# VHH binders against o67189, part 3

Target 1, 350 residues: o67189
Amino acid sequence: METTIFQFQKTFFTKPPKERVFVLHGEEQYLIRTFLSKLKEKYGENYTVLWGDEISEEEFYTALSETSIFGGSKEKAVVIYNFGDFLKKLGRKKKEKERLIKVLRNVKSNYVFIVYDAKLQKQELSSEPLKSVASFGGIVVANRLSKERIKQLVLKKFKEKGINVENDALEYLLQLTGYNLMELKLEVEKLIDYASEKKILTLDEVKRVAFSVSENVNVFEFVDLLLLKDYEKALKVLDSLISFGIHPLQIMKILSSYALKLYTLKRLEEKGEDLNKAMESVGIKNNFLKMKFKSYLKANSKEDLKNLILSLQRIDAFSKLYFQDTVQLLRDFLTSRLEREVVKNTSHGG

## First folded at step 16 (VHH)

Design n1
Fold by OpenDDE, look of step 19:
Structure n1 (fold): chain B 350 residues (1-350), chain A 122 residues (1-122)
Amino acid sequence: as target 1 above (350 residues)
Amino acid sequence: QVQLQESGGGLVQPGGSLRLSCAASGFTFSSYEMSWVRQAPGEGREWVSYITDSGGETYYAKSVKGRFTIARDNVKNTLYLLMDSLKSDDTAVYYCAREEFDWEFTAYFDHWGQGTQVTVSS
């Protein structure tokens, strides 16, 4: 079965599907995030997240098989990230893939959501194990919304709040946000707050209130800001990401991956290796990414990167072992770094 | 005022074909995703097919996949459902529905047609 995220969520929350395993992918990741947020709300303690790059095969199967021995076990929602990495770990052995497929096919008590951070290609969907999953489960696609649809959504929201937005103001807002749903939502909410006593929003007002976002607000933007040591902006972006339902562990995962790669690159550079070759060796093949990583390497010393990794490990440990709020830990981390930078700048300016 | 009007239903023998149409008015048709939903006697409403605003992507319920084809003409403001290889189980009132979603991206049907009866019987 193949369906859209909108159709899927309607059915899922009203009449649960018979299928138990679903692949979530698409160009509009925000919709997937929104869905997952709702899912989390629905399942509460029975909402489980697995990371394919961190989980062993045994742990993976255990997590999927955990049928409450006790007949009254609450249905669980299992969300799997980085499933591709998990598949890599399983190796190329046909037998292992078959086992995986069998396990997934036999899921009966829980819902399993395999989440991809991009739109899958046809070739990927036609390859095992996803091919099989498509047969006994579902493929859910989050497609991009049209500009017109987004515009209408925004207008509707303002109207619901009794706010009339001038056409020029609306167009400006849409252009400013580049029709990014996350950014748009944030800006619209700000404007609604601003207009609480006003019935009309003018272009001038929107220009004054709306934040100029040059880039799409995403996890990578956060990571970029952090690695470039713009901690103030990083904090703002973090808050936005969280507000929009991005899981903090997802942020941590990407950040950790980047930090480790950077640390490795720094070490290789010190050994006299060619940086371009080194980057390719750690999986950085895209020219844009290479450029970004070069900038990160310039911005961070080996010691900086080491400290970052240690900090991230600490956050991870505190989150997993002590069940501390990962978001708060990240905020604290950024605040601490910001304070240090301010002190450094004041000491060198005197 | 948003209006949806279905047509093309009727009596057909098993294995036969029908083409349903839904005429849309009162809104920018090309800006909305559309669906066909059916309701058999004594049963709940069942989603049948979905088409994107541009018509670039289509989706089908498992029960109708390979037999039904959803299409749209945005110039004519018309939604279509081509039904081939009809079965007795396809007997239902077929509704055209406009897809909408709220600020939290919860999707729902905000407008329905009156429906058209499709009866598959020998």
Scores: ipSAE 0.526, ipTM 0.754, lowest interface PAE 0.8, mean pLDDT 87
Fold by ESMFold2, look of step 20:
Structure n1 (fold): chain B 350 residues (1-350), chain A 122 residues (1-122)
Amino acid sequence: as target 1 above (350 residues)
Amino acid sequence: QVQLQESGGGLVQPGGSLRLSCAASGFTFSSYEMSWVRQAPGEGREWVSYITDSGGETYYAKSVKGRFTIARDNVKNTLYLLMDSLKSDDTAVYYCAREEFDWEFTAYFDHWGQGTQVTVSS
């Protein structure tokens, strides 16, 4: 089965399919997040998350076991993140892939959702085990929504609340957010609260209110790229943030917060703390954010994070004590990291 | 006023072909994803096929994949379902339906056509 996340949603929550194993992927990750939120609401305590990078093969297969010798269990929804990492643990051994496929095929009473954080290419979907999953289960794609459909969604929401939005205000909001669903949802809800008495939104009002929310979301994109060591793209996003008018102190605040949380997680892991529990202790409770932080931890050693924190402390000190340009200090830092990457790639080791 | 009007149904022998059309008016057709949905006698509605607003991506129920083709003409505001290798299980009323979703991204069909009958019998 191959279908869209919207069509799958219509079927799953009203007339559930016979198939039990599904792959969720796509460019519009917010739609996957929304679907999983509805799934969690439906299943409550029977909603289970597995982290493919953390569990052993035996623990994975045990968690997917369907039958109880001593009695029935309530239907569960099992959500699997980082499945690619689990596949790497299996290695290239054909027999281990065949075992995995058999286990997935034999899921009979529970639902299993394999969640990817990107749109899978046709090549990936045609490779085992996903090729077999497409046969006995389903592939569900969350495609990008068109700009016109996003515009109509926003207009419909304002109309529902009786709020009249000037056309140039609406166009400004859509352009500012880049038609991003998460940013739009947050901003529109703020604007509705703002306009609850007046029932009219002008361009000037949208410019005033929307500024803060959009800036924070854009900063998270920069932080994500930096922590995943995509320094070239991070530099481009930084330049865009500054030209858009985002203050460097907001960038420093969010980046420093993430770096400190990641370093703390590394130290807690060394002390034997369970990673998911450690993440909750530093305020990371959302599964999407947990998935992101696991990626950041994979990409950065403890030493990388220590050096990042020291660099950020130096940038902050020079900005405040010596009145140096924070933006240029950040740019220099990223340029230095990119240069180090180039040197490593072009250097011949012995 | 949103209007969807199906046509092209009829009686056909197993192995035969039909082409269904859905004329759309009262909205910007090229901005909406569209589906074909069918309802066999005594059964609930079954999703058949889906097409994006541009026509760039198409999806099919397993029961019809390889036999049916969804298409659209955004200049003529018309949705099509090309049905080949028809079998008795395809007997149903076929509806075109407009895809919609709410602020919480709960998906539904907000407008339907009247349907066109397709009957496959020997």
Scores: ipSAE 0.610, ipTM 0.821, lowest interface PAE 1.3, mean pLDDT 85
Fold by OpenDDE, look of step 20:
Structure n1 (fold): chain B 350 residues (1-350), chain A 122 residues (1-122)
Amino acid sequence: as target 1 above (350 residues)
Amino acid sequence: QVQLQESGGGLVQPGGSLRLSCAASGFTFSSYEMSWVRQAPGEGREWVSYITDSGGETYYAKSVKGRFTIARDNVKNTLYLLMDSLKSDDTAVYYCAREEFDWEFTAYFDHWGQGTQVTVSS
């Protein structure tokens, strides 16, 4: 089966498909993310994410074969990221591919979603194992929406909120966001919030309120807040990131990288090495980043950083090995840290 | 007002062919994805085929793949379903439906035609 993500979504949530394995790919990744978000909401604890670049073959097969370790006959949704990397690990061995195909074919109780971060080429789809998957499962494509369709979507949203947007304002917004759905959604929501008491949005107002915020900027904001131990704000930003469809493992990757660098820097500092040189040695060459990292080093002890790394490793392990919700684990981590800070502050007041 | 009107249904023998049409009005037809959906007696609605707004991509249910062809004429505001090699199991009321999605990209059919009866019987 080959279908669009919209059609698939309708069918999946209303009448569960007979097929159990699906490949999700396309140019419009935000639609895939949105779908996965809905999927996660539906399955809750039974939503599992596997990372193909991190999981061993054995682990992978175990994860796909394991009926709910916890004995509950509950249907699970298994999402597999970086499947291509996994395939690379398997190598060119025909036998290994056959085994993989067999495992996927034998999935009966769970749904498996293989997610690609790009549109697959015809050649890729016609090659094993995807060729086989297409035969017993489904290929789902997320195509780009037309500009007109996007415009209509935005207009509809404003109208639903009782807001009239000037034509030039709307065009400006669309151009500013480059018709990126995620960015557009963010900006529209901001504008809606802004217009809560206003019935008309003008071009000037849109110019004032609309800011091009890259996904990357938001992730860095999160990391910044976390490393500066503003856990309350970090939680809020995390929620925002997730709502926008940013994968928590992407966040984890950046955070882990920073934490490791910081720990290294802290160690070097203790050894009496020049901090600037040390920063450069770990790939921090930009003065702005150097400044930020200095701030992080001031805010965190060696022990803090060590604990952070361990926590991140734990989160990663629980996510990958035990299929726990990475977002929840991150939330728990932040909440725990926040609670500790509150206790520290109450003990010194007293 | 959005209107969809199906036509072309009828009685046909197994192995026969039919061409369904759906006339669209009251909206910019070329801006919407469209689908055919069918409902057999006593059964629920089944998605049959999907076509993108431009007509550049088409998708089919497994049950009709290779036999049915969805097409559209955006100038004429008409959706088509070419049905070849019809089977008894294809007997159903066929509906054209407009594809829509909300702000959260939840997809749904927001408009339906009245349907056209297709009966495949020897």
Scores: ipSAE 0.633, ipTM 0.824, lowest interface PAE 0.7, mean pLDDT 87
Fold by ESMFold2, look of step 16:
Structure n1 (fold): chain B 350 residues (1-350), chain A 122 residues (1-122)
Amino acid sequence: as target 1 above (350 residues)
Amino acid sequence: QVQLQESGGGLVQPGGSLRLSCAASGFTFSSYEMSWVRQAPGEGREWVSYITDSGGETYYAKSVKGRFTIARDNVKNTLYLLMDSLKSDDTAVYYCAREEFDWEFTAYFDHWGQGTQVTVSS
């Protein structure tokens, strides 16, 4: 079976299909995220996540085959990220792919959702195991929404709130965000709050408010690079953010928040808490963001995170107590970390 | 005002064929994805087929795949359903439906036609 995520959404939550294994892919990744959010709400405790890059072959098959028929088993929703990485662990062995296909075909009690972060090409969909999944399960595509439909969605939301948005202000917002649905939703909701009493949004107001908020998204790129230890790229992005007019205190606040959340997650794991529960306890509820935080946890030891927090606190204190330039302190920090990376990479060959 | 009007239904023998049409007006037809939905006697509504705004991709319920074909003409603002190899289980009122979604991206049909009766009986 092959269908769209909107059609699948309408049927799955009303009259679930008899097929049990589904592949989700497409250009409109936010639609996949909203579907998975609704799935999580439906299944609650019976919503489980598998990471193809983190689990062994044995763990994967055990998770898919696990049922409790006599114990009053509940239907579960099993969501698999990074399935391509799991396939790489199997290698090119035809027998191992045949086994995988057999396990997927025999899923009876649960629903399994294999999630891709891009639109798969026809050649990829026609190769195993996805070719077989299309036969006994389903392929669900999240197609790109037209720009006109996105424009109408945004306009309808402003009209619902009684806010008159100037046409040039609306067009500016759409172009600024590149019609990105997640960014648009955030910016529109902030603009609604801004205009709640005035009920009018001009181009100048959108430029002022949306510009400020969308640049926080750019700050997350910097934080991502820093936490994944790509210090050279992080330095380049930092310089871009500063030249674009981002205040360095905004950068410090977001980076410090992430560092503290990551350190807290390390400490909660030491106490035996489930990682997914721990992430939700620090405000990380979105599955995409959970994926990013897992990568940050892999890249940083507890000691790395402790030292990062201490460094950020010193930068903040020095900028305030000694009137030192926060941007230069950040640059010095990143340059020092980059120099340590160079020394570590050349320690063999001196 | 948005208007959808189906036509082309009728009585047909098992194994026969019918072509349904849906005339659309009052909106930019070429910007909307469209579906056919049917309702058999004493049953709820069942999705039949879906077509993208450009017509570039089509999708079918398992019960009709290989027998039914959805198509659209964005110049004439018309949606089509070609039904072949009809079975008694295909007896239903067939509706043309416009695809819509809300701010939370919950999908629904916001406009329906009056429907056209298809009866498969010998």
Scores: ipSAE 0.612, ipTM 0.800, lowest interface PAE 1.2, mean pLDDT 84

## First folded at step 17 (VHH)

Design m3
Fold by ESMFold2, look of step 18:
Structure m3 (fold): chain B 350 residues (1-350), chain A 122 residues (1-122)
Amino acid sequence: as target 1 above (350 residues)
Amino acid sequence: QVQLQESGGGLVQPGGSLRLSCAASGFTFSSYEMSWVRQAPGEGREWVSYITDSGGETYYARSVKGRFTIARDNVKNTLYLLMDSLKSDDTAVYYCAREEFDWEFTAYFDHWGQGTQVTVSS
């Protein structure tokens, strides 16, 4: 079977197919990502990932056949990345490819999804084992969406939220992102938040709020610099964020969230909680993010975090009560912190 | 308003051929992927074939592959299904359907024609 990711999605989630092995490839990788996200939601703990560059032949074949040996186990969705690397481990031996094809053909209880990070060429699709998979299973392609369909998707989303976008503003947004689906989703959702009360978007407003990801200044870079007390660089990054049209309330929201999580972690550590468990309880599950939060905890005392939270609450209150410029309040805060660090260092140095 | 109107159905002997047409209006036909879907008596709807907006790629259900051909004319705003080597199992109402998807990329058909009956009997 050869089909598109959209047609496959409609059939797979409505009436499970007889075929059990599928190859996913294509130019529109975001569509594969969204399909796999839906698959993970459906299968939960029965969703298994295999990395073809990490596992042995024996582990690979065992994982594919595990349920059939002892019966009774629930249906699983097995997702295989880096399958090309696994094929390199097998080499060019005809007998090893025949064994692989036999195992794939005989998958009965599980679904197997072989995921490629690019669109496969005709030669690759015509070569074993993929040629055989096309026969007893399926080849699923995620083709690039047309510019007109992407434009209509974006217009439909703005219409759903009751937001009137000017034609020039819409065309600018589409060109800026290069019609990239992931970038468009991010920028459209930010624009919706921006226009939540006004319900209109002009070209000038889109230019101030929307950016290409390649040219966006990372709000998390600002938060990182502030929490590591590099106030001079934090000030420079803040100015860049504002010049790129990042809404100051977005900056405040992220910074406040991090400050509150850090303060909570300090309190949980005082109670004797395991730090890794505590981090997961406040939503920090990724190992990279855990390392960053450990750095923030090392750089900031509980009193530092309490004072930061109080300062952010004051900035928020003065923005609301006196209609003061949130950006200027943030600059004043950072300037005061920088001046305090300079005085502190000179008093210790003598 | 979106309009899809199928035609070309009828009674045909096993092994025979038919050409179905679907006239489209009320939208930019050349911008949409399209499908044929059929419903046999007493059964649910079954996807038959799919064609990209340009017509450059076509896909078929396993049951019709090699016997049916989907095509489109973006100047006349018409979708076609050429049906050869017809079998009794092909007896169904055939619908043209417009492909759509939402913001989360959940795929569905948003408009359908009223259908055209194809009956294959000896």
Scores: ipSAE 0.628, ipTM 0.819, lowest interface PAE 1.2, mean pLDDT 84
Fold by OpenDDE, look of step 18:
Structure m3 (fold): chain B 350 residues (1-350), chain A 122 residues (1-122)
Amino acid sequence: as target 1 above (350 residues)
Amino acid sequence: QVQLQESGGGLVQPGGSLRLSCAASGFTFSSYEMSWVRQAPGEGREWVSYITDSGGETYYARSVKGRFTIARDNVKNTLYLLMDSLKSDDTAVYYCAREEFDWEFTAYFDHWGQGTQVTVSS
């Protein structure tokens, strides 16, 4: 079955589908995130997340099978991220893919959601194992909403709150956010809060309250700030990311990947290797990313990067082994770094 | 006022074909996704087919895939359902429904037609 995220949501929450395995993909990732948030709310403790790049084949199969053995167990929702990475780990062996397909086909008691962070191409959907999944499960697509639809949505929200927004103010807001749903939601909510005492929002008011596109909440922005040692801004962005429902483990994954790559690059540089070649060797091929990574390398010593990696590993361990709040651990880390920088600057200025 | 009016239903033999129409008025038809939903006697409502605002994408329930075709004419403000190879199980009241979603992106049907009866009987 192929359906849209909206249709799927309707069906899933009103009449449970017979199918148990679903692939979620699309251009509008925020819709998928929103759905997953609702799913998490519904399932609570029975909501499980698997990371395809971290999980072994055995662990993966165990996670999918445990729900079938105990006939009395509550239905679980299993969300799988980075499934592509998992597939890569399985290799090109036909037998392994067949096993995977068999396991997925035999899921009976749980719902499995395979989440992609982009729109899958036709070729990807027509290849195994997704081809098979489409046959016994569902493919769910989150398409981008039209500008008009988004505009109507925003207007409706303001109207519901009894707020009249001037046309030029609305247009400004839409342009400012680039029709990004997540950003719009955030800015609209802020404006609603601001207008709680006012029934009319003017252009001037929106300009004063709304954040610029440059302040978009992005995981990569967070990573950028952290690696450039702007810890104060990093903390702010972190809070925003969390408020948007971005899972802290996703943040950690990206940050860890970058840190490891940077550390590798630093080592290679010390050995006299060409930096451009080295960057390509660690999968950095985009010129923009190369530029960014060069800036990170300038901002961080080998020791800094090592310490960062160790800190991230510690956070990961405490989160996984001791079930500590990953967000709080990240905050603590950033705060600690900020304090150290302030002390260094006061000691040299003096 | 938003209005949806279905037509084209009737009695057909198994294997026969029908074309349903839904006339829309009172709103910008081209800005909304539309669906067909059916309700068989004694059963709940079942989603049948979905079409995007532009008509660029279509989706079908498994039960009707390959047999039914959803289409729209945004100039005429009309939604269509072409039903081929009809089966007894297709007997139901067919409704045209406008798709909507709230601020939290919870999807729902906010307007329905009166429905048109489709009976497949030998």
Scores: ipSAE 0.599, ipTM 0.809, lowest interface PAE 0.7, mean pLDDT 87

